# Designs tried in a protein design chat: miniprotein binders against q553d3r833to1016. Part 12

Target 1, 184 residues: q553d3r833to1016
Amino acid sequence: NRFKSVNELYSTELSYLNSLLILRDFYFIPMEVEARVTKLFKSEEINKVFSNLKSILQISTEITHLLEERLSVSPVKIGDIFVKFAPIFKIYVEYVNNFDKVAPQLKAMTENPQSKKFFSEQRNKSRVATDINSLLIMPVQRCPRYELLLREILKHTQEDHVEFKNIKSAYESIKDINKYINDR
Below, E stands for the ipSAE of ESMFold2; O stands for the ipSAE of OpenDDE; V2 stands for 0.75 times the mean of E and O plus 0.25 times the DockQ between their complexes.

## First folded at step 6 (miniprotein)

Design m92Q
Fold by ESMFold2-Fast, scan of step 6:
Structure m92Q (fold): chain B 184 residues (1-184), chain A 95 residues (1-95)
Amino acid sequence: as target 1 above (184 residues)
Amino acid sequence: GSRVKILVIVMGDSPEKLREFAERVIEEARKLAEKLGGKITVVVTEDGNRLLIVITVEGLTPEEAKEIAERLKELAEELAKKLGLEVYIIVQIEK
């Protein structure tokens, strides 16, 4: 059913956004503080590992708010949101490409005995079971999830539905960006 | 809508050009908001070789919101071309 598919898009986007906020607040920001104060981390290494997370966070924040607004009104139309954001999803290409490239640095950073206590304490403070590795891969996983979710919404949207064209366009755009990412 | 929100993500290899871009776009947004009696909020975030500029103007008529959105989008696109920067602009007009 269409409503279930749209609600899954929203609920998973909200969960995704909350995970990115945890990544920012319990890892990114505290690591920058440590780089300045204790020299436990190097600012350049932090910037490499987190890549363009701030941009991705801003995009997800906007999408989440728009989905909340649209779900409060019938008929539920969300396709134009993704059409509007389609060009900007190119920023995900940079994040995904960077993730693979910095995997050795991230591993070295998390396995360093000097930083082990820091990561353990931050995970405890975050009150979630997910560690920094699991959080950093989320944008990599969200891209194919958008494709799956939009495909499911399209499947349950009739060709004469007011937003059929926008959902189809959004799906095709996300599918193209994912194909480019996967062809690496 | 009574509110317009503009997200600008601009990127390039020159910090000086990124700064010039931001200053000129923000200056025009402030002038336009003042002229139309709107309340403006601007947030600028640095993200590596990118600047994220969020401009929100409230207290507008729907026509005024559209006018601000169109003028700022045109300026941002023109300025990015002139300065050799890549720009993404997302406009949201909310009631």
Scores: ipSAE 0.444, ipTM 0.763, lowest interface PAE 2.4, mean pLDDT 88

Design m92Y
Fold by ESMFold2-Fast, scan of step 6:
Structure m92Y (fold): chain B 184 residues (1-184), chain A 95 residues (1-95)
Amino acid sequence: as target 1 above (184 residues)
Amino acid sequence: GSRVKILVIVMGDSPEKLREFAERVIEEARKLAEKLGGKITVVVTEDGNRLLIVITVEGLTPEEAKEIAERLKELAEELAKKLGLEVYIIVYIEK
């Protein structure tokens, strides 16, 4: 039903946000520390690999908080959130395009014998099995996931529902962004 | 009470102009919050050639929340135009 679809959008956004926080706290920030202290990494290469993660993290933080608040009241309305954020999702285009471009640098970084201990220690500290490669691809995967989740919500939203136009608009906007990403 | 949250994404090639923009918008937000007895939280994220500014003001009447939203949106748009910056603003008011 519609409520379950909306709750899936929220629960997967919360999981996504938590994964981005792990990426920041156990990889990005510690790698920048190592770049300054031990020179295990180059700050320039770290910035290339992580791209605009800070922006994506802040956007997901705001979406998550808004979804939490909207789910706490009845009737549940979330369509306007995604209508307002749809133009901002262009920021994901930068991240997705960069991901493929920096794949060789990321591979060199993670396969370097000198850094293997660092990555295994950080994974252990994070208390998740997910490695840095699997975390970095998450924004790439989240973009098409937004489209699928909005499509499911739209499918379970009657044409006379107060949110129908906003959900449909959000879905079309995100679909256009994903098409732009896929065509480049 | 009502809460207003304003997310401002401002972009440009001048760090000085981005800083001036942020300082002016945040200063006005603090003045309005103080005047209306609201509690203000500000988060600024720097990411390359952009700033993300999240301003939250709590403990407001609905009329006060609308006043803050309208004045800050107007200022941000006007200031971005004057400084030659690209700006995107999201406003939401929660009861």
Scores: ipSAE 0.654, ipTM 0.848, lowest interface PAE 1.5, mean pLDDT 89

Design m94R
Fold by ESMFold2-Fast, scan of step 6:
Structure m94R (fold): chain B 184 residues (1-184), chain A 95 residues (1-95)
Amino acid sequence: as target 1 above (184 residues)
Amino acid sequence: GSRVKILVIVMGDSPEKLREFAERVIEEARKLAEKLGGKITVVVTEDGNRLLIVITVEGLTPEEAKEIAERLKELAEELAKKLGLEVYIIVEIRK
């Protein structure tokens, strides 16, 4: 039903945000430290691999907080959140396009024998099985998932529901962004 | 009390113009918060050619929250236009 679909949007956003925080705290920030202290990494390669992660992290943080606030009140209204953020989702286009371009650099970085110990230690410290490759692809996967989740919510929203117009608008906007990403 | 939260994402190729934009928007937010007796928090994140500015003001009446939101949105849009910057503004008012 609609309630289940909205809660899935929230719970998966929270999980997504937590994964991005792990990426920042156990890889991005420590790699920048290594670039300055040990020269294990080059700052330029770190910047290329992580792209606009800071922007995506901030966007997900705000969406998560808004969903939490909206879910705490009745009636539950979340459609306007995605209408407001739809134009900002073009930031994901930059990340997705960059991900394809930096795949060889990321592979070289993670397969380098000199950095294997660093990546193993960071994965252990993170307390999750997910490695840096699996974390970095998450924004690429989240974009089409927003479309699927909004489509599911729309399917469970009657045409006379107060949120119908906003959910439909958000769905169509995100669908257009995903089409743009796929077409390039 | 009511809370207003404003997320401003501003982008352009001039670091000095991005800095000028941020300083002017934040200064206005602080002045409005002080005038209305609100508690302000500002977080600025730099990401390449963009700044993400999160302004939160708490302890307001609903009318005061709306006033701050409208004034800062208007200023941010005018400044972005004047400085040749692209801006996205998201406003959330919690009563």
Scores: ipSAE 0.689, ipTM 0.860, lowest interface PAE 1.2, mean pLDDT 89

Design m94W
Fold by ESMFold2-Fast, scan of step 6:
Structure m94W (fold): chain B 184 residues (1-184), chain A 95 residues (1-95)
Amino acid sequence: as target 1 above (184 residues)
Amino acid sequence: GSRVKILVIVMGDSPEKLREFAERVIEEARKLAEKLGGKITVVVTEDGNRLLIVITVEGLTPEEAKEIAERLKELAEELAKKLGLEVYIIVEIWK
């Protein structure tokens, strides 16, 4: 049903947001500390690997809060959220393109014997099994997932539904962004 | 009471112009909030050549929330154009 599809969008956004917070708190921030204190990492390389994560994190935070607000009232309307954020999703293009470019640097960092203990300790502190590589790819995976989730909501939204136009618009916008990413 | 939240994402090559943009938008927001007796919260995040500014004002009438939203959106768009910055603005109003 439509409610189930919308709830899946919300629950996966919440999980995604939590993963980005773990990436920030257990990897990004501690790596910057190590760059200053032990020189284990170079700040420039950290910034290249993490790209515009701060922007993506803020966007996901706002989307999550808006979805929570909208799900607390009936009828549930969420299409305008994605219509408003559609132009901002161009920020994901930068992250995805950067991910491909920095893959060798990320591999060198994570496979360096001198940093293995750091990454192992941070994963243990995070209390999740997900490592830095799996966390960093999440925005890359979230873009096509937004498309799939919006498509599923659209399938369960009748043409005469008050949200039909907004959901369809949001779906088309995300689809165009993903096509642009894939065609690069 | 009503609440308004404005997310402003502004980007450009000049850190000085980004700072000027943020200072002027935030000053206007604080001025409007004080005039209308609202409680303001401002969070600014720097991310490379971007600033993300989240302005929340609480304790407003619906008309006051709309006025703050319209004024800040207009200012942000005008200021971004004058400073040669790219801007995206998202407004949410809760009654």
Scores: ipSAE 0.687, ipTM 0.863, lowest interface PAE 1.3, mean pLDDT 89

Design m94Y
Fold by ESMFold2-Fast, scan of step 6:
Structure m94Y (fold): chain B 184 residues (1-184), chain A 95 residues (1-95)
Amino acid sequence: as target 1 above (184 residues)
Amino acid sequence: GSRVKILVIVMGDSPEKLREFAERVIEEARKLAEKLGGKITVVVTEDGNRLLIVITVEGLTPEEAKEIAERLKELAEELAKKLGLEVYIIVEIYK
C-alpha cells in the first residue's frame, strides 16, 4: 500500500544516509589525513574516487529530515520534496559517471599492499561488515532504488489524490536521469 | 514557534565569487534573524566548484518564517545573477 511504500522510502533513505556518514567518517576523512601525514594516499586520487560525495551526503541529510517531518503529520505528503530536489538530482549523474571512470583507480588503491592494514583497521573501527567498495557504490544503487520506490508509491496513488502530479513528476524525473546514466 | 530551513546550492568556477556569495547571503540571514528575534544556525559545505549552505532560523511566527524565506531567496537569486553563478534554493517552513 501507499503508506508502506512511503515508509520504505524513508527507512531506506535513513539507512543510506547512515552508510554515507560511515563512508565519510571512517574512509574519506581518515584517507585525507593519511594523504597529508604519511603520504599513503594522494589527495588528488582521493578527490577523484569520492567525487561529489559531500554534496550527495548533504542532499540525503536534507531529504531525510524532510521525510521525517512530513511523516509526523497527517495526511502524509512527500511528493513536493522530490519535485524540489529534481533539478539537483543531476548531481547523481556526475557521481555515477565518475564511479565508472574511477573504478580502476579505486581497485588499485584497495589492492595496494601498503594500504591493506589501513582499510582493515577502518572497517574494524566502523563496526560494520561493509567495506569501502560496498559503501562507494551506494549512491550508484540509490538512483535506481529511488525509481523503484517512487514507482510503487505512484502505483498506490489514485489519479485524484493531491500528491498524484508531484509523485508522477518525481518518478518521471528520476526515471529520465537513470535512463541517461544507463545509455551513457 | 515556526522554523525556516533554506538550502542554497551555488556553483561556479570562481572560488572568490562563491565565497562572496556565501558571505553576503549569510550576513543577510543573520541580520534578519536578529531583527526578528530568531535563533540562527548556518552550515556551509564546500564541494569542488559548489557550496551548499544550510540556513535554519527557529523561534519565528509563520509570517516571520515566510519573510525570511522570501527575502533570502530574492537576495540569493539576484546575487547569483550578478556574480554569474548557478543557484538552486530549497525552502521549508516547519511548525
Scores: ipSAE 0.697, ipTM 0.863, lowest interface PAE 1.2, mean pLDDT 89

Design m9F
Fold by ESMFold2-Fast, scan of step 6:
Structure m9F (fold): chain B 184 residues (1-184), chain A 95 residues (1-95)
Amino acid sequence: as target 1 above (184 residues)
Amino acid sequence: GSRVKILVFVMGDSPEKLREFAERVIEEARKLAEKLGGKITVVVTEDGNRLLIVITVEGLTPEEAKEIAERLKELAEELAKKLGLEVYIIVEIEK
């Protein structure tokens, strides 16, 4: 039903945000420390691999907070959030394009014998099974997932529902952004 | 009391112009918050050629929250145009 679909949007956004925080705290920040202290990594290469993660993390943080606030009030209205953020989602185009471009550098970095201990230790400290490769692809996967989630919400939103227009607009906007990402 | 949150995503190739943009928008936000007796919090995220500025002002009337939102949005758009920067602004007013 509609309530379940909206809660799935929220719960998966929260999980996504938590994954990005793990990526930041157990990989991005520690790798920058190693680049400065031990020279295990080059700062330039770290910046290329992580791209605009800081921006994506901040966007997900704000969307998560807005979803939490909106879910606490009746009737639950979330469609305008995605309408407002639709122009900002163009930032994902840069991340997705970069991900493909830097795949060889990321592979070289993670398969380097000198850095294997570092990645193993960080994965253990994070207390999650997800490795850096699986975390870095998450923004690439989240954009099409927004489309699927909004489609399900729209499917369970009657035409006479107060939020119908905003959910439909949000869905169409995200669809256009995903097409733009795919067509490049 | 009402709360207003303004998210400003600004980008451009000049670090100096991005800094000038942020300083002027934040200064105006602080002045408006002081004038209206609101509590202001500002978070700035630097990410390559982008700045993400989150301005939150609490302890306002609904009319005051709307006034701050409209004035900061107008300033940010005018300043971005003057400095040749791309800007996107999201406004959220609670209560």
Scores: ipSAE 0.683, ipTM 0.865, lowest interface PAE 1.4, mean pLDDT 89

Design m9L
Fold by ESMFold2-Fast, scan of step 6:
Structure m9L (fold): chain B 184 residues (1-184), chain A 95 residues (1-95)
Amino acid sequence: as target 1 above (184 residues)
Amino acid sequence: GSRVKILVLVMGDSPEKLREFAERVIEEARKLAEKLGGKITVVVTEDGNRLLIVITVEGLTPEEAKEIAERLKELAEELAKKLGLEVYIIVEIEK
């Protein structure tokens, strides 16, 4: 049903946000510390690999909080959130395009014998099985996931429903972003 | 009371202009919050050639929340145009 689809959007956004926070707290921030203190990494390379993660994380934080607020009140309306955020989702285009471009640097960084212990220790501290490679690809995977989730919500939204126009608009916008990414 | 949250994504190739934009918008937000007795929180995320500014003001009447939203949106749009910056603004008012 529609409510189930909306809750799926929220629950997966919350999981996504938590994964981005782990990426920030156990990899991005500690790697920047190592770059300054031990010179294990170069700040320039870290910034290239992580791209605009900070912006994506902040946007996901705001979307998650808005979804929580809207889900706490009946009737549940969330379509305007995605209409408002649609123009900002263009930052995902930069992240996704960068991900493919920096794959060799990321591989060199993670396969360097001098950094293997660091990555192993950070993964252990994070208390999750997910490694840095699996975390960094998450925004790449979230874009097509937004399209699928919005399509499912739209499928369960009647044409006369108050949210129909906003959900349809949100779906078309994210679909266009994904098409633009894939045309490269 | 009502809460207003304004999220501003601003982009451009000039760090000086991005800094000027942020300082001016945040200064106006703090001034408005002080005048209306609201509690303000500001989060600024620097990320390459962009800034993401999240301004939250709590403890307002619905009319005050709307006033803050309208004035900050107008200022941000005018400053972005003047400084040649690309700007996206999202406003949320919780009543």
Scores: ipSAE 0.649, ipTM 0.856, lowest interface PAE 1.6, mean pLDDT 89

Design m9M
Fold by ESMFold2-Fast, scan of step 6:
Structure m9M (fold): chain B 184 residues (1-184), chain A 95 residues (1-95)
Amino acid sequence: as target 1 above (184 residues)
Amino acid sequence: GSRVKILVMVMGDSPEKLREFAERVIEEARKLAEKLGGKITVVVTEDGNRLLIVITVEGLTPEEAKEIAERLKELAEELAKKLGLEVYIIVEIEK
């Protein structure tokens, strides 16, 4: 049903946001500290690996808050959120392209014996089993998931529904972004 | 009370121009919030060649929320053009 699909969009966005916060708090910020204090990492390499994570995190934060607000009233309308954010989802194209490019650098960082203790300790502090590699790929996976979730919502939205045009527009926009990512 | 939230993503190669843009937009937002008795929260995220600026003003009438949104959107678009920056603006008004 439509309500189930919309709630899945929200619940997976919340989980996604929480994963990005873990990535920021237990990896990105501590790694930048180590780059300045111990020289364990190079700041320029951290910036290349993490790409535009801070922007993606802020965008997901705002989408999550908007979904929470919209779900608290009926009828539930969320399509305009994705229509408004569609132009800035180009940030995901940049992240995905960078992820493939920096894969060797990320592997070198995580397999370096000198940094192994750091990554193990940060994973333990995060209290989740997910490692840095699994966290960094999440934005890469989120874009196709947005398409699938919007497609499912559209499937359960009748043509005369007040949201039909916005959901369809959002779906087409995200689908185009994903095609662009896959074709490059 | 109404709330207005404005998300501005601005991009360019000059850190000085990005800082000028942010300072000008935030200063105008603070002035408008003070004038209308609203409570303002500003979050700035620096990310390479871009800034994300999230401005939230609460405790407004619907008309005041619309006024702040229109004024800040106009300013942000004008400044981006003058400074040669790319800008994306999202406005959310909660009644």
Scores: ipSAE 0.775, ipTM 0.901, lowest interface PAE 1.1, mean pLDDT 90

Design m9W
Fold by ESMFold2-Fast, scan of step 6:
Structure m9W (fold): chain B 184 residues (1-184), chain A 95 residues (1-95)
Amino acid sequence: as target 1 above (184 residues)
Amino acid sequence: GSRVKILVWVMGDSPEKLREFAERVIEEARKLAEKLGGKITVVVTEDGNRLLIVITVEGLTPEEAKEIAERLKELAEELAKKLGLEVYIIVEIEK
């Protein structure tokens, strides 16, 4: 039903946010420390690989917080959240386009014998089986996932429902962003 | 009390203009918060050619929260236009 679809949007956003926080805390920040202290990494290389992760983290943090607030009140309204954030989702375009461009650098970085110990130690500290490569692709996968989730919510929203216009608008905006990403 | 949260993503090629934008928006936010007796928190994050500015003001009436939101949004949009910067603003008022 509609409520189950909205809860799936929330639960997957929370999981997504937690994965991004692991990426920041166990890879991004420690790698910057290594770049300054041991010079195991170059700061320029780190910035290139992680791109605009800070922006994406802030977006997901705010969306998660807003979804939590809206789910605590009846009737549940979430469409305006995505309408408000639609223009900012263009920030994802840079991340997704960058991901493909930096794939060779990321591979070289993770396959470097000198850094293998660092990456295995950070994965162990994170207590998660997911490695840095699997974490870095998550924003790339989340964009089409937003489209699918909003489409499912729209499917269960009747045309006379108070949220119909906002959900439809949000779906179309995200669909346009994904189309732009795929065409560029 | 009401809370207002303003999220500003500003981007452009000039670090100097980004800094000027942030300084002026934050200055106005602090003046408005002080005038209304609100408690202000500001977080600025640098992300390449972008700045993320999060302004939170607590301890307001609903009318005061709306006033701060309106004034800061207008200032940020006008300033971005004058400085040739691209800006995206989200306003959230709680309660």
Scores: ipSAE 0.433, ipTM 0.750, lowest interface PAE 2.7, mean pLDDT 87

Design m9Y
Fold by ESMFold2-Fast, scan of step 6:
Structure m9Y (fold): chain B 184 residues (1-184), chain A 95 residues (1-95)
Amino acid sequence: as target 1 above (184 residues)
Amino acid sequence: GSRVKILVYVMGDSPEKLREFAERVIEEARKLAEKLGGKITVVVTEDGNRLLIVITVEGLTPEEAKEIAERLKELAEELAKKLGLEVYIIVEIEK
């Protein structure tokens, strides 16, 4: 069922965006405040850990809005969205590579007894069970998830469907980006 | 009415050139929106050596939406080349 596959792409994008907003609002922004006020964190370390999250968050915001608009009209066409955004998805390469490099620093930061209370309080305020580590890995997991989701949509798209070429192009582009990430 | 959204992702090593780029693109967008009687919204996200500029103009005819899209895309590409910046531009026109 193509409609089900497209709705899964949208619903998981919305969930992903909400998780990134939680990461920004309950961790990134409060940590920058602590860096200035209490010196609990160093701004340089925060910037290294969060990498280009701001860019990824804004891109996901725009993709979510576009998916909402396209799903609200008939016929539903979403394939060109990912074709248009494919060149920008190189930001995910930077994020994924950085995530691996800063993993020891992130571990030291989250296991530091002085910051344990801060992280517990922020998790409680966020009202979600997911901790900062689980949130920060989400962009790393989202790029291969895009490939799987586009592959499912393509499976349910007949060759004579008006979207076939765009969905296939989007799938191949994301697949190439994931291959590049895996080769780095 | 039609709406046009232009997403400009621009990067480079010079904060001054990134600022100049943003100011000139946004100024042209505001000028075009005023001329055509459209309602403009601009969001700028700063992320290290990158800017993401989202320009939305509402209340246009389809022809006006296309005109704004073409003019801003051309300007952004020309300015990026002149300033030695890398740019990606996405245009969405909602009818």
Scores: ipSAE 0.651, ipTM 0.852, lowest interface PAE 1.7, mean pLDDT 89

## First folded at step 7 (miniprotein)

Design w1 (at its last look DockQ between E and O 0.63; V2 from the best seeds 0.63)
Fold by OpenDDE base, look of step 7:
Formats: sequence, C-alpha cells, structure tokens
Structure w1 (fold): chain B 184 residues (1-184), chain A 95 residues (1-95)
Amino acid sequence: as target 1 above (184 residues)
Amino acid sequence: GSRVKILVMVEGDSPEKLREFAERVIEEARKLAEKLGGKITVVVTEDGNRLLIVITVEGLTPEEAKEIAERLKELAEELAKKLGLEVYIIVEIEK
C-alpha cells in the first residue's frame, strides 16, 4: 500500500544517508589524514575518487530531514520534495560519470598491499560489513532506486489523490535522469 | 514558531565569484534574522566549482518566514545573474 511504500522510501533514505556518513567518517576523512601524514594516499587521487560526495551527502541529509517532518503529519505528503530537488539531482550524473572513470583507480588502491591493510582496519573500526567499494557505488544506485520507489508509491496513489500530480512529476523527473545516465 | 529553510546551490568557474555570492547571501540572511529576532543556522558545503548553502531561520511568524524566503530568493537570483553564476533555490517553510 501507499503507506508502506512511503515508509520504504524513508527507511532506505535513512540507510543511504548512514552509509554516506560512514563513507565520509571512516574512509574519506581518514584517507585525507593519511595523505597529509603518511603519504599513503595522494590528496588529488582521493578527491577524484570521492568526487562530489559532499554535495550528495548534504542533499541526502536535507531530504532525510524533510521526509521525517512530513511523516509526522497526516496525510503524508512527500512528492513535492522530490519535485523541488529534481533539478539538483543532476549532481548524480556527475558522480556516475566520475565513478566509471575512477573505478580502475579505486580497484588498484584497494588491492595495494599497504592500502589494503588500511581499508581493512577502517572497515573493522566502522563495524559495518560493507567495504569502501560497496559504499562508493551506493550513490550510483540511488537514483535508480528512487525511480523504483516513486513508481511503487505512484502505483498505490489514486489519480484524485492530493499527492498524485507531484508523485507522478517526481517519478518522471527521476526517470528522465536515469535514462540520461543510461544512454550517455 | 515558524521556520524557513533555504537551500541554495550555486555553480561557476570562479572561486572568487562563488565566495562573493556566498558572503553576500549569508550576510543578508543574518541581517534579516537579526532584524526579525530569529535564530539562524548556516551550513556551507564547498565542492569544487559548486557551493551548497543551507540557511535555516527559526522562531518566526509565518509571515516573517515568507518574507525572509522571498527576499533571500530574490537576492540570490539577482546576485547569481550579476556574477554569471548558475543558481538553484529550494525554499521550505514549516508552520
């Protein structure tokens, strides 16, 4: 039903945000420290690998807060959030394009014996089974997930529902972004 | 009380212009918040040729929240145009 689908959107967004925070706190920031202190990494390489993650993280933070606020009000309205954010979601295009380019470099970094040890230690510190590779791919997967989630909500939204127009618009916008990414 | 949150994304190839944009928008936001007795929070995310500025002002009436939103939006748009920057603005007003 609609309620279940909206809650799934929220719960997955929260999980997504937490993953991004782990990525920042246990990988990005420590890697920067290593780059300055031990020279294990190069700052330029780190910036290339993580790309516009800071922006993505901030956007996810704002979306999460907005969703939390909307879930406390009946009827729950969330469609307008994604309509408003749709233009900004172009940053995901940038992330995906960069990810494809730096994937080999990331692989090389994680396979390097010295770096491998670092990543293993950070993974243990994070207490999360997901490694840096799996975390970095999550932004690549999020827009497709938005499309599926919004489609599911739309399926359970009647045309005369107050949310129908916004949900449909949001769905179409995300669908267009995903199509652009896939066709590039 | 009511709250207004404004997210401004601005893009350009000049760090100086981006900085100028951010400083002016934030300064105006602080002035307005002070004038209206609101509590302001500003979060700036710098990402290469992009800035994300999130401005939150709390403790306002609905009318004051709307006023701040309109003024900041107008300023941001005008300033972006003047500086040749690309700008996106999202406004959220609670209560």
Scores: ipSAE 0.588, ipTM 0.849, lowest interface PAE 1.0, mean pLDDT 93
Fold by ESMFold2, look of step 7:
Structure w1 (fold): chain B 184 residues (1-184), chain A 95 residues (1-95)
Amino acid sequence: as target 1 above (184 residues)
Amino acid sequence: GSRVKILVMVEGDSPEKLREFAERVIEEARKLAEKLGGKITVVVTEDGNRLLIVITVEGLTPEEAKEIAERLKELAEELAKKLGLEVYIIVEIEK
């Protein structure tokens, strides 16, 4: 039903944000520290792996907060959020276009035994069994996922519902930005 | 009290104009927050030829929150036009 579909949008955004925070707190920031303190990593290498992760994290933080606020009020209205954020999602182009370089860069870095040890230790500290490559692909998958989630919400939203127009606009806007991201 | 959150993405090919945009919008936000006794937080994220600017002002009355939201949105739109920048603005008032 509609409620289930809207709740899935929120619960998967929260999971997505948590994965981005793991990337920041257990990989990006510690790697920056090692680059300054021990010279284990070069800034170039870190930037190749993470691209514009900070921007993506900021956007997900704001979307999560907005969804939490909107879900606490009846009637639940979330379509306008995605209409407004759709043009901002153009920042995903850089991340998506860089992604095919990430796995080779990580492989090259982990040929250094000290770097390999670092990644293993950080994975253990994060308490997440998912490897860094599986976390890094999540932004590549997120915008397509928004489209599918909004389609399901629209499917369960009657035409005379107060949010019908906004959900339809949101779906169409996200569909358009996904085409933009894929086309470059 | 009421909280205002303003997310601004501004983009253009001039780093100098992007910095001028951010400086002037943030300066006005700080002036309004100080005048109204609000607490302001600003986060700026650089992203190539873009800036993401998140401004939060807390401790406002509902009327003050609406006033700040309207004035900052109008300033950001006018300034982006004057500087030849593209801007996207999201405003949320939390009561």
Scores: ipSAE 0.665, ipTM 0.865, lowest interface PAE 1.5, mean pLDDT 91
ESMFold2 (binder alone), look of step 7: mean pLDDT 85; pTM 0.831

